# Ledger of designs, part 275: VH-VL binders against q9vpl3

Target 1, 224 residues: q9vpl3
Amino acid sequence: RGKINIQRPKAPHYERARVVAVTQPKYPELPKAKSCFKTRAERTQQQQENPYNEIIAREVRNWLDHSRLVAFFHLSSITADDIFRVRVQLHKQNLHLKSYGSKIIEQAVKNTRYEAIVPLFHSNHCIVFSPDPEKTAALLRIVRRVPQMVLLGGIVEETMLSRNQLVAYAQMPGLHAVQAQLVQTLSQAPGHLIQQLQAHQNSFVQVLDVHAKNQMNEETPKST
Short names: E, the ipSAE of ESMFold2; O, the ipSAE of OpenDDE; V2, 0.75 times the mean of E and O plus 0.25 times the DockQ between their complexes.

## First folded at step 10 (VH-VL)

Design C57 (framework fv_imvotamab_arm2; at its last look DockQ between E and O 0.19; V2 from the best seeds 0.00; counts 0 for: pae O 8.8 > 2, placed apart)
Fold by ESMFold2, look of step 10:
Structure C57 (fold): chain C 224 residues (1-224), chain A 120 residues (1-120), chain B 112 residues (1-112)
Amino acid sequence: as target 1 above (224 residues)
Amino acid sequence: EVQLVQSGAEVKKPGESLKISCKGSGYSFDSYWIGWVRQMPGKGLEWMGIIYPSDSYTRYSPSFQGQVTISADKSITTAYLQWSSLKASDTAMYYCARIDYGDYFGFDYWGQGTLVTVSS
Amino acid sequence: DIVMTQTPLSSPVTLGQPASISCRSSQSLVHEYGDTYLSWLQQRPGQPPRLLIYKISNRFSGVPDRFSGSGAGTDFTLKISRVEAEDVGVYYCMQATQFPYTFGGGTKVEIK
């Protein structure tokens, strides 16, 4: 049993490389050389053949484009039966409760004026759409009885409003006339409004954390 | 209440054209997808395609691409399924159904069906 | 196309007894975001289909709580805890993860 012989390893390799290169046709180059890694063209083709995200993003864009009222909520744990009951109550007021994946929302608002809403969807959420901005008060009355839905803010007549601004909007007399003036005076750069919404969201998260800790302490027996 | 009401049964001969309808009510018709499903006699369900009535965007099952035309007229809240040339194998019950991707992934409300009979 | 295989093809059951229907997909129904788009439909004799269960285990409104769904990946189950006379009909599973959307072959539930 002798050692492996490598007397002229380069010459055999060079001869095989030369023959393969000359005999292999460049066209057609349709067979894939690396089976475990997809090429850029294959990824593009796969995306167009399975249009799941495109179909759902189109629905999201349509709701955004045709809604004068959009309200964003943080959604805590809730049963499918309970959220369905809330959806039915909202639907009676022409308020449409929807949930979409955050990546689909990002795709739907890409390169639009709505891009500023993307940070709101890093946590579990739901959205209420309506063509009727006067239904804001009805929305707030219904969700008041749903502690699992925590208002983050909204969009009224294409203007982003914080939670407090949306609540104030809903309380104003003669909503149509007053809402137009309020929206004009409260209109802000999207980044500034999102900054204000995120500040309120952070405050709500902190309050919810303290509240959950207090409930845990009340229900958890203390050790010696 | 959400309702989808389809046009009545049809008896046709091979080679004839046909357009059947599905009228939606009780919801914002143009904001929800409408799908068409075929059920051949004594057989299961087969998805044909979907349309978004707001802008008439359509997607077809490959088995039905080029075989039928799906359309909608949102001004009268109606979706359509159309053949330019019927075959005897098109004899089936045809359903329209609504889909809401925002909370449901399936056809949540169904029409009563339209029986299409194609025979010589 | 994703093939959906249902078993049994026919399920005769005594009133008040449970029924169990299996659905198996030819490939995983998990979407890239982790959701599984598997639905169950009921078609009573002479009626259009109606939605029972969506996203594996969630009951649609108006569906009695004796209906439940379970499963993961490629294997899914619809259970009826206590079959009633109104439950007679054909049950279909359906996937909406990939185009084209496809249905199982159906399971006929009958009172024996």
Scores: ipSAE 0.576, ipTM 0.812, lowest interface PAE 1.9, mean pLDDT 79
Fold by OpenDDE, look of step 10:
Structure C57 (fold): chain C 224 residues (1-224), chain A 120 residues (1-120), chain B 112 residues (1-112)
Amino acid sequence: as target 1 above (224 residues)
Amino acid sequence: EVQLVQSGAEVKKPGESLKISCKGSGYSFDSYWIGWVRQMPGKGLEWMGIIYPSDSYTRYSPSFQGQVTISADKSITTAYLQWSSLKASDTAMYYCARIDYGDYFGFDYWGQGTLVTVSS
Amino acid sequence: DIVMTQTPLSSPVTLGQPASISCRSSQSLVHEYGDTYLSWLQQRPGQPPRLLIYKISNRFSGVPDRFSGSGAGTDFTLKISRVEAEDVGVYYCMQATQFPYTFGGGTKVEIK
């Protein structure tokens, strides 16, 4: 009695095959598990309809208005845990890591002096805010350990800086204002970011001037 | 220290108008949202609405839309909740609370509450 | 509106024993940008609510370590590892992911 090859069962007789084919329970195609991930279209639609975006947009504006250091990062594939760790590290240095949707940013800066930053937010991004421009070196030190965070550029005091300029700024000794000016002057190759930011540099300088004037406003005590 | 101090208890009759206050201190008042929450006697919490004091932008719960008015005076760091015509059903404790949409996305500090009693 | 359902309604607990409160939302509380804006509030008798936990699992300032929050999506839990006398009160979950903001019905924690 020939060993039934269980690995290569002989094809049933054609009549049997037909019967089997007809009698095979048609399992309803499991509804394609609605990808827990809303399609880009669905996300876009939700973004438009969510009144919460207005609230968040106002908070974004507040951060921009009260920050003397703003750094923009691209986020590559990063885990929530990694983000959390980075956030904690930054927080210890009075650096505030935030992530907002592009639509929120657009809404926040629409018809404002910050409109020039919108092009930076077309991809996954995060922003670090700080009231202290002296924390630039600390920021870069922390972020260097996080390969998923790619520095794009930022604003320090009254100066818009490219990635390279920010790095240079952090390495320079002396008065921050002088450093920022020197970095601008010594900048070798204006990156794409510089080009985009330069178009609105005057607007940002104005914003920063207002900020400087408001520095006398009591630091909102961190609700510790 | 962040503090929200609310106005005192109110006893009113149906049909009367009322405005209660919430004064913030110890923080930049115009930079944080203020929300109002109702708690009926022996019941749970109900979100009424929120205001951004900087520009007085308001959002209401549908259940409270048109029933109450939320306002703020940033010059004196005070938020308000008002009724044009009170009903007996408005009897409740009303809380103001600060909302931090930066770090916490929640009501991080609360007022002590204002008891409003509406009785004929 | 997002409906928040808390269980149990009442939780009698012996001092020193753990307590657990569940909160379920009628829809996901995950915001489109990834954060979940679920908070836990404590209201002691005769006092205003107090923030305990924000964004599911983060303790607010001054909150003891015995409080912990967990969960994801639609199911959330507040745990008290060792209930103390001062923990008596009503606990509420709150969602701030979507307007209108909504609270759970509350869970009363009391000492046996």
Scores: ipSAE 0.009, ipTM 0.515, lowest interface PAE 8.8, mean pLDDT 82
ESMFold2 (binder alone), look of step 10: mean pLDDT 92; pTM 0.941

Design C58 (framework fv_imvotamab_arm2; at its last look DockQ between E and O 0.17; V2 from the best seeds 0.00; counts 0 for: pae O 6.3 > 2, placed apart)
Fold by ESMFold2, look of step 10:
Structure C58 (fold): chain C 224 residues (1-224), chain A 120 residues (1-120), chain B 112 residues (1-112)
Amino acid sequence: as target 1 above (224 residues)
Amino acid sequence: EVQLVQSGAEVKKPGESLKISCKGSGYSFDHYWIGWVRQMPGKGLEWMGIIYPSDSYTRYSPSFQGQVTISADKSITTAYLQWSSLKASDTAMYYCARIDYGDYFGFDYWGQGTLVTVSS
Amino acid sequence: DIVMTQTPLSSPVTLGQPASISCRSSQSLVHDYGDTYLSWLQQRPGQPPRLLIYKISNRFSGVPDRFSGSGAGTDFTLKISRVEAEDVGVYYCMQATQFPYTFGGGTKVEIK
């Protein structure tokens, strides 16, 4: 007869597909379908047996444990050249720019006081680590010129700070000078020392009160 | 500037021990992983394992588990690769390389290599 | 173990012409959160390897613009838009998605 199948509707394709299906083994695909779904327990066990996540979490813990300043940023689209330039500028100030997956950060901070930071990493992000909390001002100055990095908050001296609190911390004048003067005063004569300790205690309380009031004022809703 | 400087070439006989070094500089050594990679003469690259110098945690490739020991001394910013008993099949170039899981997720800086020759 | 297969094994190229190197993995290199840890290394004659491309398409510092990476899932490509004399060497793909880390067999680029 002839070639009638070339421009026919789907029916001729169905006949050829049916012939092929009849000749295929039916049972070898059963293990594939059987393993397509994993139970909750199997998923949990598989995740616990994957040492790769623990490798990366170990690195995250080490940065957290040795950083007195940690700053969290939302990261918008940025070229590799631009982010490298920012990383170099930060590195000069002993500021270390990193990114880790949210599951890795969750694993790293599980059962710690920092577990609350996990929601910050569900979107595109980066983190800056530093052993030097006094470099907060330098950090903010550098990233001010990088609109792709939006500050979310941070950790300073084991204390979680909001965005506004971190900015306020960076602007605090003379705190280290006040602490240094207290240490110097302790080296003087006993009677004179008592008077100076009382004065410095009052000055420190005043600085702390100003800091707390500035934080409260910044947190007050603005009428617009 | 990040640099990894490895110890010099070695010529050894089968059965001898050997410890080669990789000294890191220009970065916070104990915050980054060091990996070791073998390249047999005329062949490609093989990952041997990694170490985290902060706590000396190691992970070996199955092909090298029990064949070598990877160690580090963070106080002198140095990682080590060692054999207790060399075989002629250990003749190869050995590289150390740094990995940063917080950025490149790959071997970003490499040492110059240490040629190890084991012959009777 | 993830097997990385590179083609071609050798790529003789006329100076100034493009070169393209393929790398195929035996399973997906996509991580849980969508990133793919596929990198490309260059090893010039007598030198250690150096990082060219990370996370599929990002050029490492100091890598010329003529190098580019692309791909997804299991299929990846390194392209050199205009091959120069200093590009002679062996190129490797590498996956860092799971242990053990594995490399492709290498592609030798030569000027003919």
Scores: ipSAE 0.708, ipTM 0.868, lowest interface PAE 1.3, mean pLDDT 79
Fold by OpenDDE, look of step 10:
Structure C58 (fold): chain C 224 residues (1-224), chain A 120 residues (1-120), chain B 112 residues (1-112)
Amino acid sequence: as target 1 above (224 residues)
Amino acid sequence: EVQLVQSGAEVKKPGESLKISCKGSGYSFDHYWIGWVRQMPGKGLEWMGIIYPSDSYTRYSPSFQGQVTISADKSITTAYLQWSSLKASDTAMYYCARIDYGDYFGFDYWGQGTLVTVSS
Amino acid sequence: DIVMTQTPLSSPVTLGQPASISCRSSQSLVHDYGDTYLSWLQQRPGQPPRLLIYKISNRFSGVPDRFSGSGAGTDFTLKISRVEAEDVGVYYCMQATQFPYTFGGGTKVEIK
């Protein structure tokens, strides 16, 4: 009596396979955890003039005005649960993770010194605010563990910094204000900074597209 | 500590004008919204409107639009609710409350209320 | 306008027993950006309202852990695990997802 190869069970008879296929309880696919962040397309469709946008824009302005540390991140495919975990970790460090629509950001920064950041918000993004510039190192430490969060740049002590400048700032010992000034002085021309930020944005959009395509490919049942 | 202190009780006649106040302290007054809520005697809460003291931007409930005026003076950290002509139906407790749209997105701190009585 | 319906109108509760209040909205309170701006307020007799719960389930500062909020979309619940004498008052749900902001009709919690 041939040892039933448990590792390679013989394919059931065609008829049995059909019955099994039909009788397999279709577990409702757990609704794919709707990403806590609406896709750009979903956001664009909902961008009807919501009077609420004005209120939120003022909130954003308030955060910008009162924050000594602002960091901009691109968000790749991240689950709501992952976002929540990150938020909790950041909150413990008095770091506030927020996400806003592009239109809201545009409205919030219109005719302000922050207008240059608008191009950063064309993709899925989040912003981290802090009243304490010394938390830059802590922020970077936390987000390093979150591959879905990609640092684009930020503002420290009212100075716009590139990704590299922020990293450098976080590594510098001593008086943060002096460090920020030094980084600014040593940093590339503001125009180059904007270009770098835009380049990162574009790169991330491409990565997102690749990820989206990969996910779609994984969901295509191999019609064996 | 965040505090909202409202003006004292008012007794008025129909047709009279009234302006009640809400003074904020313990926070940056100009950067938080202030809302007004009506509570008629023995009834529930009614949202009237909100103001952003920084630029005095206001939003009203449709039910209160044109019936009241909400204003603020950020220099003295005070918000106001006013009537040009009071009605008996305006008899109620009026609360001011701070709205935090950052973390809580709600009325996080409330004034003690101002009782307005309008009687002939 | 979003109509907020609370049930029950009155909730007589024995001290130490749990209480549950329901709030239903006429439409989804999920904002376009994914947050749900539902709050629960407590108004004790002769006092102004007090914030208890924000964004469905988050306790405001100083709120005891016996208070909990839950729900999604259009159905929300406030629970008091063990009612204390100080919990007597009227409880309101409030939505701030859409203008005009609206309150529930209130639920009066009383001690039997």
Scores: ipSAE 0.016, ipTM 0.543, lowest interface PAE 6.3, mean pLDDT 83
ESMFold2 (binder alone), look of step 10: mean pLDDT 92; pTM 0.938

Design C59 (framework fv_imvotamab_arm2; at its last look DockQ between E and O 0.01; V2 from the best seeds 0.00; counts 0 for: pae O 10.0 > 2, placed apart)
Fold by OpenDDE, look of step 10:
Parts: sequence; C-alpha cells; structure tokens
Structure C59 (fold): chain C 224 residues (1-224), chain A 120 residues (1-120), chain B 112 residues (1-112)
Amino acid sequence: as target 1 above (224 residues)
Amino acid sequence: EVQLVQSGAEVKKPGESLKISCKGSGYSFDSYWIGWVRQMPGKGLEWMGIIYPGDSYTRYSPSFQGQVTISADKSITTAYLQWSSLKASDTAMYYCARLDYGDYFGFDYWGQGTLVTVSS
Amino acid sequence: DIVMTQTPLSSPVTLGQPASISCRSSQSLVHDYGNTYLSWLQQRPGQPPRLLIYKISNRFSGVPDRFSGSGAGTDFTLKISRVEAEDVGVYYCMQATQFPYTFGGGTKVEIK
C-alpha cells in the first residue's frame, strides 16, 4: 500500500475535483474594510446629507486646539489598506491621522484663526495631529515610506513651518521649541503656504501654547 | 496654602473703564493658569477666559473675545480682568480661579469674587 | 461649543436623604481614548464655587465621602449619599475637554 505522500497529495480524480470545487465553502468575502478615507466625490456627497457635519467640524477644531504638532499632507492615489497601515504606524507613535472633507474643514475654521488653512484642503488631503512635538522626526520617518503622502507643511509648537523647515526641524537635536524657532529663522523660504500659515501665526501660537504650558503635567489631554 | 484674593466690589457707570485684580499666593503663580468666570445675578457660571502668567498667553471664550482683556503681572503674582467701556449688562460677580492641567484639569482654587455693579 | 445640560434645575431634599444630579454633554467628553475632563463644582450661598469632583469620579481634597461622581461619554451623575445642611447650594458640572470650557446651568439643592 503506497505511502500516502502527505506533502504532495495526488490530484484527485477530475470528478472528485469537481465535487470538491462545488462543495468548497464559499466564505463570504470579508467586507472590504471600507476605506476610512472616502474619495473626494464620496465625501462631498456625504457632506451634503450628513447631519453630523457640525459634530465633525467641532472635532476638527478640537484637534487643532489641542495639538502641538500638526502636519498637512496631500494624498495621491492610495488604497484603504495602505492608509490603514500608515494609520496604525502613526498611532503607535501617538500620531493621529485624520482626513476631512473640504466643506467640513471650511465649516470648522470659518471665522476662526484657522481660516488660513482652508486653501490646503482643496485636494485630497490628510492631517496628522499630535500632542507631542518631539514626534516630528518619527512622523517624517513613517511618511517617507509612503510615497502617496506628500508633506505640505505644518505647525510645531509655536512655529509654523514649511515642508523644508519641518524636514530641517526633524533633523536637529535638542530643544524642539528652540529648534523650531531656529529653523524658521534660518530657512525662511517664500511660499504661499508659509504666508497663509503665518497670517494666523499668533492664533496658532496661542492654541499650541496652551498645550505647551501643560507639557509638564502628567496628564496632558490628547486631542480627540 | 493656595489662595486667590480678589479686589473689592466696584460700582461704576456705563462707559467707564474698570480693571479688577486677582492675587495668587501659596504656589508658583507663573506655573498655573488663571481663569475668569462671570456669574450674573441669579445666574450660572460662565467661562470668560484664561491666562498663563508665565508668559501672559491668553485665551478667551468666543462670547467674551474683544469684550474684556485678561492680563497678568507675574512679578506681583496678580491677574487682571479689565473693561475699556462698561455696560449695564456687565453687572455680575466675577471670579478668578486657578486652573490645573496636571491632576485635576479644572478650577481647583477660587477667589472670593468681585462684585461689579454698573448702573446709570 | 459643548453644551452642558443639568437636570433637575432644583432638587429639594430631606436631610439625611440622597440626592442625584445629572449632567449631559452635547458631545463626548472623552479626550483621546483616555481621560474625561468633567468636574463638579459646589457653590454655597454667598460663597465662591468649590471643586468637588474632577475627572468624573475623583474627589478633590477635603471633599466628604458622601459625594460621588460617575458617568461616561456624555452622561454624568453627581450623588450625595446623605444630604447635610451644609450641602445646600448650587452644583455645576464643567467640561474642560474642549475649548471653550463650559458649565452646566446648575442644580439648586435645598432642604425641604
């Protein structure tokens, strides 16, 4: 009786193979994790119908108010799975990846000190929030591996930084607040983004400063 | 012991300016936020704004933005609330309170209050 | 702004009986999967407010054990197990999760 080769089972007879093929349990395709990031079209449509737009707008404001690190990214064609992976990686570093519709952002920042950021959200975008400005280097390290995420600029502590300035900041050792200020001074690059961010610099500084003053506190609230 | 002592009651006319004070003692004044709270007669508490005396950074409630000015002098451990032009509607009790963002995340110590009466 | 709604407006209580005050927020007060910055304040007649409870259920220093706080998310409760004469006053909930900070409308506790 020939030793049943468990490692290379003989292909079943064609009839048996047909029966097996038909009797194979069709496992329901796991619902493709609906991309937490809706397409621009989907977002626009949902924004019109969503009674919770105001709630979401408030959430956006809350994140802005409680973050010491805010980074703005353009999103190119990225899959939901890829976004999820990035989100998990960021989350492990206390970095919060969020994406909002342009209308929501507009609503959230309307008549506020954040109004200057609205032009950044005309395309597919995402925002990374963190209560910890020291995580800037970690953020950039993670994002470098994601070509679909393009850094546009951000805010670190009390300083608004361009893309190049953020990169420079992440490379500097020492006191982050001093680094941010130094980078701003040394690498002043003209740009529309910088100008827009600077227009509301004082407002952002104020928001960030509240958080900065609480840095020494054991239970600094995180942005929700 | 942590104490906040506020300036005395004020009686003013509409259009007059006013600056009331809150002096902190018994703690590091420059390391804790000070908030101002309004209580209109027979009404509830209203958060006005907060200041960090260490660098005088200030945040206001939207309802009070531009209506009042909050300031501090850390050298004398005193916070201030001021009006450029008082209105009758400004009649209220005003409290200063220390805001802790460490353990409590709330107003842990309060001043005794300053009654401001604005009448023609 | 987060709206804090307290109920009841008035709570007449017999001495020695329990009292319960509810506070509801218009949105969750949970801050980033962690702390909930809800506080309860007591204001006795003619006195400034006093901190009773912080972060939902923690008693502030000097607060008697008869005071307890509970709740989660958007619903919070302050309980007084046995009301004493000194407990007469107005009680306020406050949220510090989001700027601007906001108070509830207050609940007046009085003795029947």
Scores: ipSAE 0.006, ipTM 0.500, lowest interface PAE 10.0, mean pLDDT 82
Fold by ESMFold2, look of step 10:
Structure C59 (fold): chain C 224 residues (1-224), chain A 120 residues (1-120), chain B 112 residues (1-112)
Amino acid sequence: as target 1 above (224 residues)
Amino acid sequence: EVQLVQSGAEVKKPGESLKISCKGSGYSFDSYWIGWVRQMPGKGLEWMGIIYPGDSYTRYSPSFQGQVTISADKSITTAYLQWSSLKASDTAMYYCARLDYGDYFGFDYWGQGTLVTVSS
Amino acid sequence: DIVMTQTPLSSPVTLGQPASISCRSSQSLVHDYGNTYLSWLQQRPGQPPRLLIYKISNRFSGVPDRFSGSGAGTDFTLKISRVEAEDVGVYYCMQATQFPYTFGGGTKVEIK
């Protein structure tokens, strides 16, 4: 009878009691001070200890570790269809267009030689990653048609390059062509070296002739 | 073309173990996350967890922590979801999906699903 | 955990008429530097989900321009300007702003 008449607290009180009970550990009797501390500490901890960006930074580090070409661009407003078309063109060349929040990039490169790139990502940006540094020319050709993407610089073979250095790198022939130019240069060098040696040899002979004549003059005594 | 192909439907009894697979192709498997999503019959979608095959880092939804194991073998471009002891409540459709934080920041490509039925 | 609430639960529409789906989050989905990681998925009958819209308003590849996304903070909307027969299915919003990732309960779009 008395048990049957006992009802749960009114819904508003029950909801407030549930919230307070969840935030109030069992046995502490000072829920207001404890609840305020937990709320303030939770907010501060969330702002300082949010691990989400660090977890995502794994993806950026993996791209950096496996990419011999990295190019940085400023990105102006562009439609989703246009950026997708660019991404598809780049992907066909094993070039991977990405954009990450600046905090994520900062955490990815912290305590590395690449930490200097962080200021590039404070404005709207994108990054192209590739394991194939020989694709730099293809990258620049594709992006030339995309005025919304402005080249800022890059990394090639773990070396940071300015915009102009990256453009110059893209104009170099492929590895086979570089090797062929080296072979051609070595083939021409023996002729130049021989010419220099012969010129020095002739000069040395001339000095010896002067020395010999001077010795002969000193050794000729004048008869009385 | 990016493709995720999952293993076939499974009919199991409570207490049995199970490992289902998700094979990725047409992209660099190591560079993208794979997530697992459960859809119970007639219900919505539930995120179970995610793995980065590049370093095997795994993160579980609290609701699934300790209930399943997510793994990957990058040599065969395959992610796995496994149970050591199935329950009847595990009856559901299971999807794998790719996630790219550098582009869409969401699940861009999905597997066809693996129906798991657990009954006596 | 961020709770994602979709309305309506069911949206019967006449072919060629617009449909509008609402998604509300229990807290702001704005992340670092104003980025908001809210996506929309479509699940046709008997098929896996597919990505429609990412980062609030960007259409994924192959998604018709009759689909559009909008919103900010905690309130987001998916619109279909003229519903076609192929648009029948369940639509989900999803947030990737923090772990655990969470989905809305779904909105079924069907032809009257």
Scores: ipSAE 0.747, ipTM 0.886, lowest interface PAE 1.1, mean pLDDT 80
ESMFold2 (binder alone), look of step 10: mean pLDDT 92; pTM 0.938

